# VH-VL binders against q9m4b5: the designs that were tried, part 4

Target 1, 129 residues: q9m4b5
Amino acid sequence: MQQQGSKSGSEMEVTWEDQQNINIFSRLNNRVHDLDDDIKSAKEKCENLEDAGNELILADEEMVRFQIGEVFAHVPRDDVETKIEEMKEATCKSLEKLEQEKESIVTQMAALKKVLYAKFKDSINLEED

## First folded at step 1 (VH-VL)

Design i08 (framework fv_ifinatamab)
Fold by ESMFold2-Fast, scan of step 1:
Structure i08 (fold): chain C 129 residues (1-129), chain A 124 residues (1-124), chain B 106 residues (1-106)
Amino acid sequence: as target 1 above (129 residues)
Amino acid sequence: QVQLVQSGAEVKKPGSSVKVSCKASGYTFTSYYMHWVRQAPGQGLEWMGYINPSGGSTKYNEKFKGRVTITADESTSTAYMELSSLRSEDTAVYYCARDTRVTYEYSSGYFDYWGQGTLVTVSS
Amino acid sequence: EIVLTQSPATLSLSPGERATLSCRASQSVSYMHWYQQKPGQAPRPLIYDASNRATGIPARFSGSGSGTDFTLTISSLEPEDFAVYYCQQYSSYPLTFGQGTKVEIK
């Protein structure tokens, strides 16, 4: 049960601290929107690289076709596996970092909502739109 | 290839507990999150919680607080959902569902494979 | 929790017609998914991350939207498409579903 900050009456004055918390929430909300776009892009790249790796496992050829721009080359399978592994490692690690940041921000936003709603109740709307 | 096979239908009395199983095959069980979702007759879908089979960490819907327990047995590739203090409103089809979210990442996902469902009827 | 409101509750159409289904969230959603469910069956993944078709899903299904407003479109209904459709958000816990839109034969 959370007892702190509960007051009866019309004490709805926004203090400097309250304004800072509202500003932080707004900034975090904006960052979540930016992160969502980055995460979606990174997730698609990570999935594409995982699919490419799986397709390579199914191939039983020691030379595979590799495209760089509009040039096609036949590259040793091991070289392509190494390239896919390196790209996957970089992209999926980037995705992991972005998702971790979003998880942290969502947790912080939840904490701020709890503090602000305890004081302002229905007089404040902290929608994430 | 991927299959989730759930235990059979159960009829339970109010106040009792039910434990539904979900046996996974066709993939590495510990690599993907497993969720539980229920559906009351004629109603919509309701998320209950998840388990990370790799470490056993869980997250539950607050609505089921203190009543739901999700576990996993890596040796048998089986997830379990136990719901206690059953009420008539717990009558529902219970589904396990695999998340595309891999257990070594903090990525979000979606439910790509579902079990066939287990009907749990709570009646006196 | 994020509440998802689907509209209309029921959509009565004939084969060959276009179906447009709405899902509105009570707050901004970064990941919205769609599932199809037929009587007696488990839900089937249809669209993930607003606009991507799940494996094996025909091209007539498409998703769009961002923020609080998402749409599922079936460009030309086939007999097997008459089902209940659910949206689902994966932006915050608890994960939530809409109440469903039933697409039924007129």
Scores: ipSAE 0.000, ipTM 0.500, lowest interface PAE 19.2, mean pLDDT 80

Design p01 (framework fv_polzastobart)
Fold by ESMFold2-Fast, scan of step 1:
Structure p01 (fold): chain C 129 residues (1-129), chain A 121 residues (1-121), chain B 107 residues (1-107)
Amino acid sequence: as target 1 above (129 residues)
Amino acid sequence: QITLKESGPTLVKPTQTLTLTCTFSGFSLSTSGVGVSWIRQPPGKALEWLASIYWDDDKYNNPSLKSRLTVTKDTSKNQVVLTMTNMDPVDTATYYCAHRLYSSGWYFDYWGQGTLVTVSS
Amino acid sequence: DIQMTQSPSSLSTSVGDRVTITCRASQGISNYLAWYQQKPGKAPKLLIYAASTLQSGVASRFSGSGSGTDFTFTISSLQPEDVATYFCQQYNSYPLTFGQGTKLEIK
């Protein structure tokens, strides 16, 4: 949709408030895309740390080899347990907060979408996913 | 526009406690996804992250500084406060507060001007 | 702690030259890397985040690339106002850590 509001006369369809709502929706939609990338990355890290922890529980060696990201090490098991727990706490907490922020934004977008589609129907294109 | 400004004493004696206040505008620490960090830089040296506080009062401190650091916020005043105990001459540095957008991770899009804190007797 | 090592520590070059600075992480940090510009007496300014994303309002001559452990920051055509110290920062793991900085000067 390139151009709107080309009508003549005293009746106007697009108001300043409508323009603000469209702009807000666009900003929120862009933020959701950024959040999706961050959530995907944080989720992968959280899952990798959970897997590393589970592997460690099954291991009965005093010295273990572990890989988190691109790091390889042979360290005492107790040190690895502590490191994994610390990283898991930070990463999984970050994931929870990112998911909470996305839920808040999605709720705001849904409200804006109801208002805009009720007024413009198929005359407006709100890109979401 | 987002602005931050550090305030506090510029001279501190060894063993004393430093208290710095970051006063900001253009954002609220009640907004989901927002956080503020403290970073310092000794003259001619690298930047060192000190502490971070999230909108929900969740806090992270640099382990190398142990229990010396406390970070708090007063959302109604748009302020974040850093307290650092047992100051030593090696703590002489410019102290910055900085803003982040949560969704992007802990990188800092806006910084205060910094305040130089000198520790000497 | 993740150690960030920059190279070179300093460089001098001419206006219009292509400038490249590298940053190496002691362990994998995916793309969780930012680059800052700091002019004398001023606070750092964010130039790049997520290894390669240019911050809004930052000149297009600045760019970043890399992932994992090796990262590159480039100025395609050096301008006089680019004289500064440049820092990389990882935000993959706590504590957050910065490189030692690269001081860029014009001959």
Scores: ipSAE 0.000, ipTM 0.535, lowest interface PAE 15.1, mean pLDDT 82

Design p02 (framework fv_polzastobart)
Fold by ESMFold2-Fast, scan of step 1:
Structure p02 (fold): chain C 129 residues (1-129), chain A 122 residues (1-122), chain B 107 residues (1-107)
Amino acid sequence: as target 1 above (129 residues)
Amino acid sequence: QITLKESGPTLVKPTQTLTLTCTFSGFSLSTSGVGVSWIRQPPGKALEWLASIYWDDDKYNNPSLKSRLTVTKDTSKNQVVLTMTNMDPVDTATYYCAHSYYDFWSGYFDYWGQGTLVTVSS
Amino acid sequence: DIQMTQSPSSLSTSVGDRVTITCRASQGISNYLAWYQQKPGKAPKLLIYAASTLQSGVASRFSGSGSGTDFTFTISSLQPEDVATYFCQQYNSYPLTFGQGTKLEIK
């Protein structure tokens, strides 16, 4: 399914490598979209857990209100504190990994876009969203 | 018409260093987004990814083996070299090199070398 | 590390049968999954990538489906040449990991 365009003398040929670069760019663009959603979710959760932990430090009560799904319960403070710390550590580490992956992908997309634009100029449109 | 071929010793003694060379044609490791990876398979067992190297000299090694693995490339020779230190009988496997379309963090392998069996014994 | 588990580990069936094997990831991998065919003494051959996309030149009787954690590989009508071990591989994140393989034999 590769196209050859140089036969008319006025068009650039699309080589196998060019098509692979276009395919890679499309896959990376899709991954960035998925990563942005995951990063947003993880960031909100990490911030909420940090806030919950800080709020717990200011509380004088031995029992704390905690919500999991649709259920609200009063749970011993020590249990909530341990759970928040465990969830925070896991979620915030996950967030860091997702952000590092996004940075790597954005760098790769920039490099691919530069290569493709250098060869095709105005005749190629690479969508980023 | 991508082809890859592994070469190196077929017998290695315990504690020695293994050096394998992947020689390829039909693509350039100077092309953005292109990589070459090493995968091994002990007799009758599953495939295990070892390392990947990309056009920009970016490298990824399996964390379980990272301290033992070095991967390098010579783009002008169309070669990638894997070095694995402190070989053990458990490292007996067929070693493959493969072409990949990905970079930085993940990918699949569309063309594979024929593989070379490396036996580790005294 | 993402663990990939295949089921069944081995399967014996007849020429012309529909064959289905499954692959389960220990965490979500979206559609970043490939399927390989390996015949005895040979290197693996890529059949499917992105969970459902056939590699160029691969017979149309092979197909893949699934997303997230549960994936399926199907041979619509088994041919003698399809006797092989089949492996799934996730490429959502490093380290890249493979399933343990499913050995397919003809009765």
Scores: ipSAE 0.000, ipTM 0.519, lowest interface PAE 13.9, mean pLDDT 81

Design p03 (framework fv_polzastobart)
Fold by ESMFold2-Fast, scan of step 1:
Structure p03 (fold): chain C 129 residues (1-129), chain A 124 residues (1-124), chain B 107 residues (1-107)
Amino acid sequence: as target 1 above (129 residues)
Amino acid sequence: QITLKESGPTLVKPTQTLTLTCTFSGFSLSTSGVGVSWIRQPPGKALEWLASIYWDDDKYNNPSLKSRLTVTKDTSKNQVVLTMTNMDPVDTATYYCAHRPITIFGVVTYFDYWGQGTLVTVSS
Amino acid sequence: DIQMTQSPSSLSTSVGDRVTITCRASQGISNYLAWYQQKPGKAPKLLIYAASTLQSGVASRFSGSGSGTDFTFTISSLQPEDVATYFCQQYNSYPLTFGQGTKLEIK
């Protein structure tokens, strides 16, 4: 009874539902790759803004020379502080949303993988990268 | 991880032009706010900033050496090139390239990661 | 150009001692100051930026303080591996300038 991999071809036929599940898994996997890139970028931006905020706390001048991205300016300290806090809040909220989306997708992929592997076992390969 | 490495001739004759290449990995010079700088150090002496180039091709050269310095980048190759004309024995130094982190406190910078350095000796 | 002057130029002390190095700018630079450690034959390593912020991965025994023109770098308890030359750097304006360096040795 320990027969492995000797099922008939008709028993292993891919149904329309199976194909839909495979297609959904593929789409979710591609989205996770996109999300990983976005999450990495958002984390780096959060860290840069945190560092910038820490540097500003130490500044004792009324006017601060300011560069972020491709912008160079001389700006009042209070304005820079406000801008850093606003950007940090926006970036942190975006990061949380991206991480929540990834968690949801990873959970869905795990469920699909379980269903597909239960039916096809080694006859299907669902790699997450 | 960010890494940088300098390459070029280790021996230069007086009046010749020095060309050094910095090859890097772990970051892109197309990323807004990023820059690469050249710093030198004569044996046993202080560090001297030479030039900086930024993602937007903005360039800053040390005024004392400005007429002798050219800095260019090839973003697709992850390279920055320093050219220094009319070399003199006093230009004997270890030459470093270094990464500039993104900062919002001005147009000037500090250096968080450095190449290993390359010793350039200028003699007859 | 902003001139950066370090004091002392060299220092010899014992393991476990508190070490203090100072850096003075010829004009106000707010907190736009970095400290580097350079061991013989090696590239400089960033220790501190914004006068007092430790670079990631740098030991907590290193600290910086000061603003405007006068800055201090401190090692709370000197370790053998801390033997090096230390440099300050201003990044308030171009040209970027470094101090002359402070050579730290153990007796």
Scores: ipSAE 0.000, ipTM 0.519, lowest interface PAE 18.0, mean pLDDT 81

Design p04 (framework fv_polzastobart)
Fold by ESMFold2-Fast, scan of step 1:
Structure p04 (fold): chain C 129 residues (1-129), chain A 119 residues (1-119), chain B 107 residues (1-107)
Amino acid sequence: as target 1 above (129 residues)
Amino acid sequence: QITLKESGPTLVKPTQTLTLTCTFSGFSLSTSGVGVSWIRQPPGKALEWLASIYWDDDKYNNPSLKSRLTVTKDTSKNQVVLTMTNMDPVDTATYYCAHRYGDYLFDYWGQGTLVTVSS
Amino acid sequence: DIQMTQSPSSLSTSVGDRVTITCRASQGISNYLAWYQQKPGKAPKLLIYAASTLQSGVASRFSGSGSGTDFTFTISSLQPEDVATYFCQQYNSYPLTFGQGTKLEIK
């Protein structure tokens, strides 16, 4: 009996491809978890900046109270408006990019899941939670 | 539901040839990516992989068994056959056939058949 | 051939305990490692593949970790039905090889 040594690489490549797809899925799933945390943080910051901006536009005074660490200072209203708008633009743009990255990863995971489930059916457990 | 069952002689004399048949249901060995493997386990000892056969008739045998081992399939009968020549008392073991998950994993096993080699 | 060594060879512990079994490969196998459960008189059952991925239908108290050469199998809270011998298996290369097994008993 002669073993098929020359075909061993091909058989290992099939297992290697399947295993790589499983590994990629696992890494993408971990990245989605990390992205959810980053998105939550960015969303809160964007909302807080929007609230701060809205509170500022309702102020009648030319000087407003602004908190820097544990110190409160009165600063010109238009200076604070500019700073809030700059921070908001940066944060909201960052949030948009994180959401786009998540959408891309979710699409990749769905494609991998389809391929793996078609081949392995209910034998493979791909938990997205 | 995938099921496999081993059949063959339970007692073999030294120097004789062992022939075991694995009969299965719930899958076809013509399906791309599917394989069936033979694994044995001497009483109280570790599992030892013997051979694998795949949908494309590709075959792999454990080098330690050299030319003693042949594995064949009959896709129309849902059967895989293992033949092992020149049996020795050290070959006494429970012999299993198993379905391949992907390429190397064994997700469904037969019940096993104990083969005793003695005079 | 890649040799798989398990530790311990046997252990006895109590229901509810956390159980840890280790498996070491003689050379790097990435994450191409599976864990099987074998109850007395029965065929083995696949529990874990890809070192850490739980097989469908397997209880969540079972888990695996590791990569390269060192791998761990854990039962978070031992149940009476978990009395069995556990085997690791590498599938990085032919011939496929198994550990010697770890026999788990309840006091």
Scores: ipSAE 0.000, ipTM 0.494, lowest interface PAE 17.7, mean pLDDT 81

Design p05 (framework fv_polzastobart)
Fold by ESMFold2-Fast, scan of step 1:
Structure p05 (fold): chain C 129 residues (1-129), chain A 123 residues (1-123), chain B 107 residues (1-107)
Amino acid sequence: as target 1 above (129 residues)
Amino acid sequence: QITLKESGPTLVKPTQTLTLTCTFSGFSLSTSGVGVSWIRQPPGKALEWLASIYWDDDKYNNPSLKSRLTVTKDTSKNQVVLTMTNMDPVDTATYYCAHLYYDILTGYYFDYWGQGTLVTVSS
Amino acid sequence: DIQMTQSPSSLSTSVGDRVTITCRASQGISNYLAWYQQKPGKAPKLLIYAASTLQSGVASRFSGSGSGTDFTFTISSLQPEDVATYFCQQYNSYPLTFGQGTKLEIK
């Protein structure tokens, strides 16, 4: 009849454009890993500054203990409030920007993965780890 | 470089008010993180902190002398003035002004000192 | 107020000797401690801050250690120009307080 009864060997041609897309995906994947590390660090710092600020509100002492990350200090309360506010504004804004960048890259990777899988199906393995 | 120099009377009578001026260069009291302090030392004795004034006009006075001490600044003249009322012979001492360096991590410490001025309280 | 007690009050030793003086705070001050050198007839000079950090330009034979309440100042090899009185000072809390001083002399 008129149906496909046998399979003959064939190979997919990897075009220059396909190779560029694979390279772009790899680059974006590496950037996501870098961003995950930066986001984790920034999130911890932002949370630590928020906690420090809250503790300071409850403190009834002119000189208070100040800790950001791994550094401790015992300084005037008013100076600590100002420094915490400045660092918190900077760090929390940085965290927001990093999270937005990750969202954008993840979206780009999803689109790129869709294109590559449509052509190569399971003959390609794109790493997101 | 940072330099400070004390000026004022070298002889004060009991019950009089002492006024000392610290004139400095190499920094401004309008700059965040700077301050000037007054410290005294009776002959052959330990150093005693008297008062501090900071860039934001925050002032701290030694509680043992608080009612007698006033510290003020004139940022435009690069001067800090200490006033001490009701002088007594026990207040005879060399009076120093010192630059107060502020860092959020290391706190406040005296990195540069004036030469000192001896004030004798005698009738 | 935080009381600062130095030991010894005075000592006399020889050039090249290791000199150690101690400073004790009446309550915890973390590492907010400075050491000053005062030569006869001169103003004090900052040597060490934050208990162990050498001020710029200070000779490496000077060192500090300690935290909390117990602090040590060391001159590894005494030089003739080191004849002075040495003071510790806490800056953890107001009022700022100094030790009584340690007078160092060379025999």
Scores: ipSAE 0.000, ipTM 0.511, lowest interface PAE 19.3, mean pLDDT 81

Design p06 (framework fv_polzastobart)
Fold by ESMFold2-Fast, scan of step 1:
Structure p06 (fold): chain C 129 residues (1-129), chain A 120 residues (1-120), chain B 107 residues (1-107)
Amino acid sequence: as target 1 above (129 residues)
Amino acid sequence: QITLKESGPTLVKPTQTLTLTCTFSGFSLSTYGVGVSWIRQPPGKALEWLASIYWDDDKYNNPSLKSRLTVTKDTSKNQVVLTMTNMDPVDTATYYCARIEYSYGYFDYWGQGTLVTVSS
Amino acid sequence: DIQMTQSPSSLSTSVGDRVTITCRASQGISNYLAWYQQKPGKAPKLLIYAASTLQSGVASRFSGSGSGTDFTFTISSLQPEDVATYFCQQYNSYPLTFGQGTKLEIK
């Protein structure tokens, strides 16, 4: 049975600040999705470059055949070593920065969830995709 | 932001040479590991890889067509050119250019394709 | 040359169905396999590379599996916009080779 005229609706009035917090949470959640894609891509590149660098350390040849991800190349060892190190440093630093940004956003989302759930309890669902 | 576009003649006579240009933006063919490839598709049929050229001017041509194929690049113009000699009606196809990055040969971005018809 | 054989050549099924396409290489290619979607009149679109890695921006209902010579492409719940021809491609060795394609249509 349902009863109309209860005062439950007035208990959970959404203030302007509450709406802003909900909107901020939604925007941060969308940014986390974008960051997860970027982090996955950067992590794969960083790991592939580390693997390529490790293979060069074990090589005794002046001219090497190596694989970065799925690419094969025949180049002088010194040129390859320098290029891999430059790309690795850039990519791994980029990965670190993306991970730091995600950590910051996740922390902010947790704080917003705590505030919103404390006020709205079961009346709000802030799910992450 | 990454785009590729094919250009060239739409009609070629048998025995003539086909020249197609791929013009791209959003990446550079001076970047390590980056390449551009040519792929064709006859109407209603499967895709066939033709040639690839990489940042270091390293070139790979399909062995079935190697003697007929030349691929070159102009890094300053963001262009890759395919030349195919002695065209035959069986070479009628949509010709695509596509990008390779840090891979042996999967293609992450494609041009729209250009239909080349070979007939007398 | 490595020959890529797809099965089936064509498939008709209903919206919401699970769709499976297979691809077989004539020799071992490890995980160097990509899957493409091609809609009529358009260029192919990369869906999957390294046999099972989903390309950025591609819907999660698409997945790939397999290694060596036998590979599978799956659409977990077919949508109307999935009507297309699907191609597998090996990139283990030159020349790069594609399967013959699987035409997917809705009953």
Scores: ipSAE 0.000, ipTM 0.501, lowest interface PAE 23.3, mean pLDDT 81

Design p07 (framework fv_polzastobart)
Fold by ESMFold2-Fast, scan of step 1:
Structure p07 (fold): chain C 129 residues (1-129), chain A 125 residues (1-125), chain B 107 residues (1-107)
Amino acid sequence: as target 1 above (129 residues)
Amino acid sequence: QITLKESGPTLVKPTQTLTLTCTFSGFSLSTSGVGVSWIRQPPGKALEWLASIYWDDDKYNNPSLKSRLTVTKDTSKNQVVLTMTNMDPVDTATYYCAHRTYEYTVSGSYYFDYWGQGTLVTVSS
Amino acid sequence: DIQMTQSPSSLSTSVGDRVTITCRASQGISNYLAWYQQKPGKAPKLLIYAASTLQSGVASRFSGSGSGTDFTFTISSLQPEDVATYFCQQYNSYPLTFGQGTKLEIK
């Protein structure tokens, strides 16, 4: 690797390769933030569906209140239970995929941090914020 | 199936600005990890990467062409546009747009899995 | 910029022959190398990425190997439809760069 700089000063030049690595890190960091938001949303929905399912199991009424967005209806208990299970399976599976993707990106970011911090030390900030 | 097609003028005069449009189908540039790139090839010569744009509007331009390049996207139309200023006869080439999906296990990878047919742009008076 | 050099620049051989093309990077690029096939008047087609991973739908007679600076592309048994120019491309470092191409013809 070649770097530019003045021997008389501590100034360090950023190469095109360094800029590419910084840009890649920024893209990955933005993707992780997007993934964190998606994971948080999916996890909350998955947990809410688990809670709704558990509450429904404990209920003994044949008809239950069910709301989808602005729609409020009285629906047979078994129909609501089936719908909750279908939504839970879809949402929880999506959560698993998002978590796997994040793991891969975090590993890549750690490798980039090692390379960039070795060269720039404290002169570059690659915190995950 | 992923398809891309380049469109724009086939003849450009020296000093003019070239504008090429890539229209695609089979993917969305709103999908995380997806990008579209521009590559050119002068007759009988090697391929040269020009620019890339990604789902998040992140852009990379070949430094050898300095500030002559601008790449933009219109996600709703499934289009990416390349603008290249101050055209010269040496810029005569077939211009391609190509699809890229970012693989998280292949850090910052920019290989091109699907290509448009290419459009020959001749720069002459 | 990383310079990509291919060898040979051209090759003429017979149907059924094993064909080997090499690509050398001026700097280490790990396994961030792709191989493309380009037939006359057509766009390039991706054959291999990550030095050795065959693109889906590509014939198994094509293979790649190598890491770091030295890479090899092989056609195990040349078919008439394989007549084309083959290009390597590094995607380790900006700017992305291609080899000069290897023109493959049948005698």
Scores: ipSAE 0.000, ipTM 0.512, lowest interface PAE 17.0, mean pLDDT 80

Design p08 (framework fv_polzastobart)
Fold by ESMFold2-Fast, scan of step 1:
Structure p08 (fold): chain C 129 residues (1-129), chain A 121 residues (1-121), chain B 107 residues (1-107)
Amino acid sequence: as target 1 above (129 residues)
Amino acid sequence: QITLKESGPTLVKPTQTLTLTCTFSGFSLSTSGVGVSWIRQPPGKALEWLASIYWNDDKYNNPSLKSRLTVTKDTSKNQVVLTMTNMDPVDTATYYCAHRGWLRGYYFDYWGQGTLVTVSS
Amino acid sequence: DIQMTQSPSSLSTSVGDRVTITCRASQGISNYLAWYQQKPGKAPKLLIYAASTLQSGVASRFSGSGSGTDFTFTISSLQPEDVATYFCQQYNSYPLTFGQGTKLEIK
């Protein structure tokens, strides 16, 4: 944080509200990192399920073994098609929800940055990585 | 291209054990979903499924013959082995091994040429 | 076990004729049915899977239809090279089972 210094306005004190805003920004930034990992994982799963579904359509198979990540199954094709479609719907919708949450957080972070930079100018650095 | 070939004895005496080897090329039994099956056909009669073995070592044996059948694989040698105990003249048949591919139903797209096994004294 | 019954057991007809073979399952198998052609002294050859899907490289005169318990295999115009025994196979459940075969001959 900033050190306490001159009271002449050239070096501003961090108020309780400022500290809360900085803390909120840090929590949101940490959540974005977690969300990026979750989004990457969910996107890979969604893509794998799309590929598996396309293979079933092209092959017109009746019974299959399939792998999603490290999981294997041996079932009739209609059951596999249904499971793939259900998993794809669940995973792709989960991906959409995670992306919407990230968009909301990024918007909140931008608002916090605007408030904090307006007060502190170049004397504060908010990490967004 | 996918090829399979059966090998083993052509003559077996009653009560003996039959061992047949299927040697294949053009695919690997380490590939997810791939399997090899054994099917036999007595002269002039219908096809009868005997056993299947899959990439993950899952095995399925025909219940009518289960106590007599063992199927194993050696993935590094591209081989599947069928063992059938207590052979009887009614087991005289052409024995085939056949391929089931990834994202294929449990039908047989490629077959070996077959090997006739005669059971007689 | 699911019993597969083919009819007729044998038929004899003329080149150019339309040939229909039927296969009936003792219980519902959806479309989990394959058809094979076996020429004398040869291994079976897959013609059709999923009741109606033609295997790659198989002549278009061969077709299949049906679902549930009743299935048909058709040769639209019989050729001399089609003399063979034809087998259906269900793959809805283990044990996998085949029909008894239909022997097709030319007059």
Scores: ipSAE 0.000, ipTM 0.515, lowest interface PAE 17.0, mean pLDDT 81

